# Designs tried in a protein design chat: VH-VL binders against Jerky protein homolog-like (JRKL). Part 36

Target 1, 218 residues: Jerky protein homolog-like (JRKL), of Homo sapiens (Human) (q9y4a0r168to385)
Amino acid sequence: LQPEQIYNADETGLFWKCLPSRISVIKGKCTVPGHKSIEERVTIMCCANATGLHKLKLCVVGKAKKPRSFKSTDTLNLPVSYFSQKGAWMDLSIFRQWFDKIFVPQVREYLRSKGLQEKAVLLLDNSPTHPNENVLRSDDGQIFAKYLPPNVASLIQPSDQGVIATMKRNYRAGLLQNNLEEGNDLKSFWKKLTLLDALYEIAMAWNLVKPVTISRAW
Short names: E, the ipSAE of ESMFold2; O, the ipSAE of OpenDDE; V2, 0.75 times the mean of E and O plus 0.25 times the DockQ between their complexes.

## First folded at step 15 (VH-VL; framework fv_patritumab)

Design j2 (from w02 with heavy chain E56D E101Q; at its last look DockQ between E and O 0.61; V2 from the best seeds 0.00; counts 0 for: pae E 3.5 > 2)
Fold by OpenDDE, look of step 15:
Structure j2 (fold): chain C 218 residues (1-218), chain A 120 residues (1-120), chain B 113 residues (1-113)
Amino acid sequence: as target 1 above (218 residues)
Amino acid sequence: QVQLQQWGAGLLKPSETLSLTCAVYGGSFSDYYWSWIRQPPGKGLEWIGEIYRSGDTYYNPSLKSRVTISVETSKNQFSLKLSSVTAADTAVYYCARGDYQYFGSYFDYWGRGTLVTVSS
Amino acid sequence: DIEMTQSPDSLAVSLGERATINCRSSQSVLYSSDNKNYLAWYQQNPGQPPKLLIYWASTRESGVPDRFSGSGSGTDFTLTISSLQAEDVAVYYCQQYYDTPYTFGQGTKVEIK
């Protein structure tokens, strides 16, 4: 397999209500000066190939099936792949759905566009939220998941965290920029920020992650 | 099992501010939106607004300029303030539990209501 | 705002007979993505808060007797009491939660004939 055909996915939590530089994370919570702790969290899964040139849309898991901010927005038209779970965590069912409905089709399309064989491997860490590798296989068997040994995963995951950290920084910077452009005070901006807004911002943040940042993580 | 207890002043003069509080017992405060709904004597129901634990609020546009709903998660309480009251604001005010999972709220648990009378 | 209109305003029905209340919304409360009707029905007794009877247009709340049923889709909905009981004397409201502000019908008073 070529680097274009090798993918990696990793999950992270995001307190999406947090504003940049003026919010402190205390004991796993996001706090804004003058405001109570915010506990709004989503799980984000990032997925890209080894070159960094193919980044899949973010997979986002939220608590609500139909958030208030989604009233007139079809989930299919979001800049992310949105799923819901009671705890806003990745689970086996969501991951499998993502793999079958999102990962496999998008990877096939990408490889086809590059004139490569539609064969690929998704490298994953050994997380309890990931299904057995035997069920993570395309119908033709050409696209499949492979779990890394713990010793190898420990070496790769920190690099993945670097990519995630970059995305999160971009997200925070983007929110700050939006606040400045809107000319609203920080409190007002915080109050008005919706999950839909956050999803668009997160998607942009992911898009801004440079391929070299991803490729160096490998 | 879930109970909503509400309290506040029931008699106001015009131009004063209505203030009510609702406390939630026997259930998760964090998994629902919480609403205020009022009913003038002998009339129908009017939704005032709702709030989530994060402070995410939605108001009825007809009252938005005068309404403030706040939440105190540490106490499992949320409050209603309605400024510049008039006789038209005389009603029984209810707190109620909505739904978080979907973009709208139906109300499965209600407070007993608080009659607020505005009179000179 | 989505306007909710109930009919009739009042209804007198004999004990054991069927009571039918209609509710119309000014726009559809059917969400195409999940194919659910964001419509609820309530029962209110004098001096009491409303009690939830039906949600998603046709799902009975726990503890609600089987004689209560909800039907309809889009803009037209119906609450049916198959066999009216004495304790069913009350005012009934429909409510949409498809969009804010949430709005209620004007209510239908059900009495015994």
Scores: ipSAE 0.708, ipTM 0.881, lowest interface PAE 0.8, mean pLDDT 92
Fold by ESMFold2, look of step 15:
Structure j2 (fold): chain C 218 residues (1-218), chain A 120 residues (1-120), chain B 113 residues (1-113)
Amino acid sequence: as target 1 above (218 residues)
Amino acid sequence: QVQLQQWGAGLLKPSETLSLTCAVYGGSFSDYYWSWIRQPPGKGLEWIGEIYRSGDTYYNPSLKSRVTISVETSKNQFSLKLSSVTAADTAVYYCARGDYQYFGSYFDYWGRGTLVTVSS
Amino acid sequence: DIEMTQSPDSLAVSLGERATINCRSSQSVLYSSDNKNYLAWYQQNPGQPPKLLIYWASTRESGVPDRFSGSGSGTDFTLTISSLQAEDVAVYYCQQYYDTPYTFGQGTKVEIK
């Protein structure tokens, strides 16, 4: 298999209303020590190939089935794949749905568009939220998952090294910049921020992660 | 079993501020919207507004300039303030639990109600 | 605002007979994205808070007797009591939760004939 056909996915929690509130950030983009924030959390799953040239649409797990902010017609095409779960945690059922309905089709389409064989492997850590390897296969068996031993997984998972950290940094920087450009102060911004706003910003933050950042993390 | 217990002053003079508190027992405070609904004597129901534990609020536009709903998540409580009351604000005020999972709330648990009378 | 209109305002029905209450909204309360009608029905006895009977237009709340049923879609909805009992004497309200402000019908008083 070529590096283009080798994928990795990993998960992180995002406290999407957790922003610095220090008043010394008057007009600029700055991060300063020491503020506590209100807990609103989702789970984000990133997936990309080893070259970083194919970044899949983010998978986001939230609590509500139909969050209030989603009822606008402007939200018909969400920038992420949204799932709901009581605790906003990834679980076996959601992971299997994502693999079968999102990962496999998007990988096939990408590989076909590049003239490559439609054969790929998804490399995963051995997490209890991930289904059995034997269940994670396409119908033709050519797109499948493999769990890595812990000693190997810790060495080659790009998400563990800095990709998620870069995405989260991009997220917080983008939210701060957008708030200042829209003329809101931090208090007004906090009150105004919806889950839908957060989803658009995190999707943009993911798009800003460069392929070289992903490939170097391997 | 979920129980909503509400309290606050029941007699007010015109121009005063109505203030009511609702405490939630026997169930989760998280993952619900919490509403205030009022009913003038012998009349129908009017939704005042709702709040989520994050502080996100939605108000009836007819009352929005005078109403504030707040939440104290550490105490499993939410409250209503309605400023500049008149005799037209005389009603039974209910707190109620609303649905969080979908785009809007129906109300499955209600407080017993508090009669608030605004004198002439 | 979505205006909710109930008919009739008052209804007298013999014990054991069918009672029918209609509710009409000024605009549709059906979201296509989840194919649900955002409509509820409540029963209110004098001096008591409303009690939820039906949500999603036709789903009966737990503990509500089988004689209560809801039907309709879009703008036109019906609450039916198939065999009126003495304890069903109350005021009934429909409520939309499609959009804020959530609004209630004016109420229908059900009495024994």
Scores: ipSAE 0.271, ipTM 0.699, lowest interface PAE 3.5, mean pLDDT 84
ESMFold2 (binder alone), look of step 15: mean pLDDT 93; pTM 0.956

Design j3 (from w02 with heavy chain E56S E101Q, light chain S33D; at its last look DockQ between E and O 0.02; V2 from the best seeds 0.00; counts 0 for: pae E 16.7 > 2, placed apart)
Fold by OpenDDE, look of step 15:
Structure j3 (fold): chain C 218 residues (1-218), chain A 120 residues (1-120), chain B 113 residues (1-113)
Amino acid sequence: as target 1 above (218 residues)
Amino acid sequence: QVQLQQWGAGLLKPSETLSLTCAVYGGSFSDYYWSWIRQPPGKGLEWIGEIYRSGSTYYNPSLKSRVTISVETSKNQFSLKLSSVTAADTAVYYCARGDYQYFGSYFDYWGRGTLVTVSS
Amino acid sequence: DIEMTQSPDSLAVSLGERATINCRSSQSVLYSDDNKNYLAWYQQNPGQPPKLLIYWASTRESGVPDRFSGSGSGTDFTLTISSLQAEDVAVYYCQQYYDTPYTFGQGTKVEIK
């Protein structure tokens, strides 16, 4: 397989209403010293090939099936692939759906456009949210997932964290630049910030991640 | 640990202006929204308005035309002014801390309250 | 404005028995983006300010006894005292903070039967 045919996916939590400069994530919660924790959280899954030239749309898992901010927006037209789960966590069902309905078709299309064989491997860590390898396979068996050994996964994790960290930095920077003016009413800002807005910002943040950042992470 | 102390005149005549001040001790003033809430004798609670350290304010529409809330960050204090008072404004007035920084405010710390009586 | 209506206005319960207070909002206080109910409960004793008991409809404030619990979603909420104690005699208020102006229920007086 060529680097174009090798993919990796990794999940991360995002408190999309969290200001990192003053808020820390402790024990899976966004907390400010002296304040109660906030739980405006989504799970984001990033997926790209080893070249970094093919980045799939972010997979985002939120709590609500029909967020208020989606009232006039079809989920199919979102800049991300949106799923819902009660805890806003990735689970086996969502992952399988993503793999079958989004990953496989998009990878096929990409490889076809590059004149490559429609064969690919998705490298995953041993997360409990990932289905068995046997069920993560295309109908023709040419696109499939493989779990990385724990020892290898540990070596790749820092690189993945770098990519995710870059995306999150981009998100924070974009959010502040576009929505927050210094000295203005913070309550108004957060009240106006919707999940839809956050999703667009996150998508932009992901798009700003350079291919070299991804390729170097491999 | 966080304490709110409030003071002001408790007896007013009609058409006068109510003026109360709340001082915050033992905590960060800048990180929270600060509200005034009143309670007529034997009745329920009415939110008056809130302010942030920047001076941004939100008022109850029912009182907006008569209410001014201000902040003095250097002293960790915020104040309430209610103009053109009538007997209907007789109440215990509370200052309170809004614990949540985003959408809305629930109130985790309160002042002891100040009874303001409007009588001719 | 979002109107908050409590029921009953007064409640007499024997010591050790369950007390149940209901609160209804004129519109949903559930934010669908984060799936949280912007609803709080307070306890008020005579001559004292209200004391926060519950926020996010079901989360107990620090120091609040376990016998207090909040439940419900959308427009209908309930405060439950599983075993009424003498010190629980007070007026209880629900409050929405989904939108301004913040509004309170009219209160429910809990007494010992």
Scores: ipSAE 0.033, ipTM 0.648, lowest interface PAE 4.7, mean pLDDT 89
Fold by ESMFold2, look of step 15:
Structure j3 (fold): chain C 218 residues (1-218), chain A 120 residues (1-120), chain B 113 residues (1-113)
Amino acid sequence: as target 1 above (218 residues)
Amino acid sequence: QVQLQQWGAGLLKPSETLSLTCAVYGGSFSDYYWSWIRQPPGKGLEWIGEIYRSGSTYYNPSLKSRVTISVETSKNQFSLKLSSVTAADTAVYYCARGDYQYFGSYFDYWGRGTLVTVSS
Amino acid sequence: DIEMTQSPDSLAVSLGERATINCRSSQSVLYSDDNKNYLAWYQQNPGQPPKLLIYWASTRESGVPDRFSGSGSGTDFTLTISSLQAEDVAVYYCQQYYDTPYTFGQGTKVEIK
């Protein structure tokens, strides 16, 4: 397999109304003016190949099945793959749906466009939120997942945190710039920020992660 | 046929703010990075920064304390503001389109340029 | 920052003869995983914006005459005009887009001898 055919995915939590400013609290809780929203969190899963040249559409897990901000005519144009779960946590069912409906088709299309065989591996940590690897295979068996042993996962996982940290920094900086420059004061900013706004911004933040940042993490 | 049209004031005094706007015609706005690039008279080219449709930006570190690039996607426009100008900011300013399906952009379409002169 | 250095600063070439412009980057602009050189060449006529000639070091932009060609890899690149025409009198720039900030060479002025 070529590095183009080797993928990794990992999850992170995002308090999508939290900005890098004096309004954050140190004890790991995010406080925003005019809101009681420490629990306004989503889970984000990033997935890319070893070269970083194929970054998949982010997978986002939120609490609401029908978020109010999604009352547009066509939600198929969302910049992320959105799923709902009571606690906004990744779970086995969502991961399996993502693998079958998002990962496999997008990887096939990418590899076809590169003239490579449609054969790939998704390297994962061994987590209770991930299904048994026997289930994570494409219909033809050519695209499949493998769980890393704990000693190998520990070596790789610290490097993957740099990619996620870069994405979160891009998100916070971009969100602040966009909303404050539109003439919004800080109080107005928090009232106007919707989940849809956050989804567009985190998708942009992911796109801004350079491929070399991803490939060097391997 | 993609075309970039740019406008803004061409004469400034020191300490004023440079403000330029670029409008994009005949193509998609949402799938590209949009850049500002400047060229002092008789000199080479300097990339100023880029913006994506979400409003997220990256700036040349040499200018980032003074530069703001913004976007108005409903009008297919993006703008440059450069604060606290001096004579060293006298240049022709170009807007340009960057293709960014990889981690960097070459510039395939350019505006005609706007000469900005800062009086000494 | 990746510094781009062109040579010569100016050259004069007889009509119909070959013109050669060199560009050197301070760091490699070849990304080994995709095997692409993140380098472009531009032509700038007086009073006009730059026009893209070459990207990926050797790929001609649509509508660019065959007499323009790019070559090289890593840190050393060449733009060649195989048979100079009167309309090719211009300033030529190389540009790296491997890493931000994107940077240009200082330019090479091409004149008829």
Scores: ipSAE 0.000, ipTM 0.421, lowest interface PAE 16.7, mean pLDDT 80
ESMFold2 (binder alone), look of step 15: mean pLDDT 93; pTM 0.956

Design j5 (from w02 with heavy chain E56D E101Q F103W; at its last look DockQ between E and O 0.73; V2 from the best seeds 0.00; counts 0 for: pae E 4.3 > 2)
Fold by OpenDDE, look of step 15:
Structure j5 (fold): chain C 218 residues (1-218), chain A 120 residues (1-120), chain B 113 residues (1-113)
Amino acid sequence: as target 1 above (218 residues)
Amino acid sequence: QVQLQQWGAGLLKPSETLSLTCAVYGGSFSDYYWSWIRQPPGKGLEWIGEIYRSGDTYYNPSLKSRVTISVETSKNQFSLKLSSVTAADTAVYYCARGDYQYWGSYFDYWGRGTLVTVSS
Amino acid sequence: DIEMTQSPDSLAVSLGERATINCRSSQSVLYSSDNKNYLAWYQQNPGQPPKLLIYWASTRESGVPDRFSGSGSGTDFTLTISSLQAEDVAVYYCQQYYDTPYTFGQGTKVEIK
């Protein structure tokens, strides 16, 4: 397989209402001085190939099936693939759906566009949220997932964390920039921030992650 | 099992500010939106606004300029303030529980209501 | 705003007979993606808050008698009491929660004939 045909996915939690300069994460909660703890969290899954040139749309798991901010937006038109789960966590069902309906089709399309065989491997760490390898396989068997041994996963994780950290930095920077442009008080800004806004911002943040950042993580 | 208890002043003069509080018992405060709804005597129901634990708020545009809904998550309470009241604001005010999972709220649990009368 | 209009304003029905209340929305409250109608029905007795009867247009709330049923889709909805009981004398409201502001019908008073 070529680097273009090798993919990796990793999950991270995001307190999407947390602004970097005036908030602290205490005991897993986002706190703003003078405000009660904000517990708004989503799970984000990043997926890209080894070259970094193919980045899939972020997979985002939220708590609400139909968030208030989505009233005028079709879920299919979001800059991310949105799923819902009661705890806003990745689970086996969501991952399988993502793999079958999003990963496989998008990878096929990409490889076809590059004139490569429609074969690919998704490398994953061993997580309880990931289904058995046997069920993560395309119908033709050409696209499938493989779990990395714990020892190898530990070596790759720091690099993956670098990519995720970059994305999160971009996200925070983007929010601050938006606040400056709006000219609103920071407190007012975060109060008005919706999940939809956050999803657009995090998608942008992911797009700003350079391919070299991803490729170096391998 | 879920109970909403509400309290506040029931008699106001014109131009004063209505202030009501609702406390939630016997259920999760964090899994729902919480609304205020009012009903003038002998009339229908008007939704005022709703709030989530995060402070996410939505108001009826007809009242937005005068309404403030706040939440105190640590106490499982949320409050309503309505400024510059007139006789038209005389009504029974209800707090109610709404859904979080979907776009909007239907209301499965209600407070007993608080009659607020505005008179000179 | 989505306007909700009920008909009739008042209804007198004999005990044991069927009562039918209609509710119309100014625009569809059916969401195409999930195929759900964002409509609820309430019963209100004098001096009491409204009580939820039906949500999603046809799903009965727990504890609500089987004689109550909701039907309809899009803009036209109906609450049916198959056999009116004495305790069913009340004002009934429909409510849309498809969009804010949430809006209620003007109410239908159900009485015994």
Scores: ipSAE 0.750, ipTM 0.892, lowest interface PAE 0.7, mean pLDDT 92
Fold by ESMFold2, look of step 15:
Structure j5 (fold): chain C 218 residues (1-218), chain A 120 residues (1-120), chain B 113 residues (1-113)
Amino acid sequence: as target 1 above (218 residues)
Amino acid sequence: QVQLQQWGAGLLKPSETLSLTCAVYGGSFSDYYWSWIRQPPGKGLEWIGEIYRSGDTYYNPSLKSRVTISVETSKNQFSLKLSSVTAADTAVYYCARGDYQYWGSYFDYWGRGTLVTVSS
Amino acid sequence: DIEMTQSPDSLAVSLGERATINCRSSQSVLYSSDNKNYLAWYQQNPGQPPKLLIYWASTRESGVPDRFSGSGSGTDFTLTISSLQAEDVAVYYCQQYYDTPYTFGQGTKVEIK
């Protein structure tokens, strides 16, 4: 398999209604001077191939099945793949659905568009949220997952903290820039920020992660 | 199991501000919309508005210019303020728990109600 | 606003007999995307808050007796009490939660004949 046919995915929490101050960065809380902490969280899963030339649509797990901000929005046109879970955590069922309905079709489309054989492997860490790898296989068996041993995973896990940290920095910078361009005061901006707004911003933040950042993490 | 306890002044003069508070016990505060609903004596029900713990609010347009709903998540409380009251605002006011999962709320738990009378 | 109209305004039913309450919305309260009717039914006894009976048009709330059932779709809905009990004497309301503002029907008073 060529590097373009080798994929990795990893998860992170995002406090999407959080605009960190210097204090917030140290403690991981979102604090605005004279304002309460806002701790609304989703789970983000990033997935890309080893070259970084194919970044899949982010997978986002939120709490609500039909978030109010999504009303009158075609969910197929969302900038992310949205799933719901009571605590906004990734789980076995969501991971399997994402693999079968999102990962496999998008990888096939990409490889076909590049004239490559429609074969790929998704390399994963061993996590309770990931199903048995025998279940994670396309109908023809050519696109499948493999779990990395713990000692190997520490050496070659490309979607880890470096890539995720870059994406989160891009998200924060984009939110701050939008606030300045709109001329809004900080309190009004935070009160108006919806989950849908956050999803568009994190999707943009993911797109800003350069292929070289991803390939270098390997 | 879940209980909503509400309080506030029950007798107002015209032009005053109605202020009610609802506290939530015996259940989660975090994963619901919280509503205020009123019922004039002998009449039907009118939804006033709802709030989520994030501060996200939706108001009945008929009252939006006069209504403010706020939340204090650290105390599991939410409040209603209705400014510039008249006799037409005389009603029993209820707080209620609404669904978070979908695009609208049905109300599975209600406070006992507070009769607010605006003197004429 | 979506108007909710109940019929009849009042009805009297003998103990053990069937009571039927109709509710009509001025527009459909069915989202095709999830195939759910955003309609609920409430019971209100004198001096008490409303109590949820039915949501999603036909789903019975926990602790509600089997004699209560809801049916209908789109704009026309029905609450049925299959065998009226003395404790069922109350005012009944339908409520749409399809769109804000959420609105209630004017109420139907159920009495024993």
Scores: ipSAE 0.219, ipTM 0.683, lowest interface PAE 4.3, mean pLDDT 84
ESMFold2 (binder alone), look of step 15: mean pLDDT 93; pTM 0.955

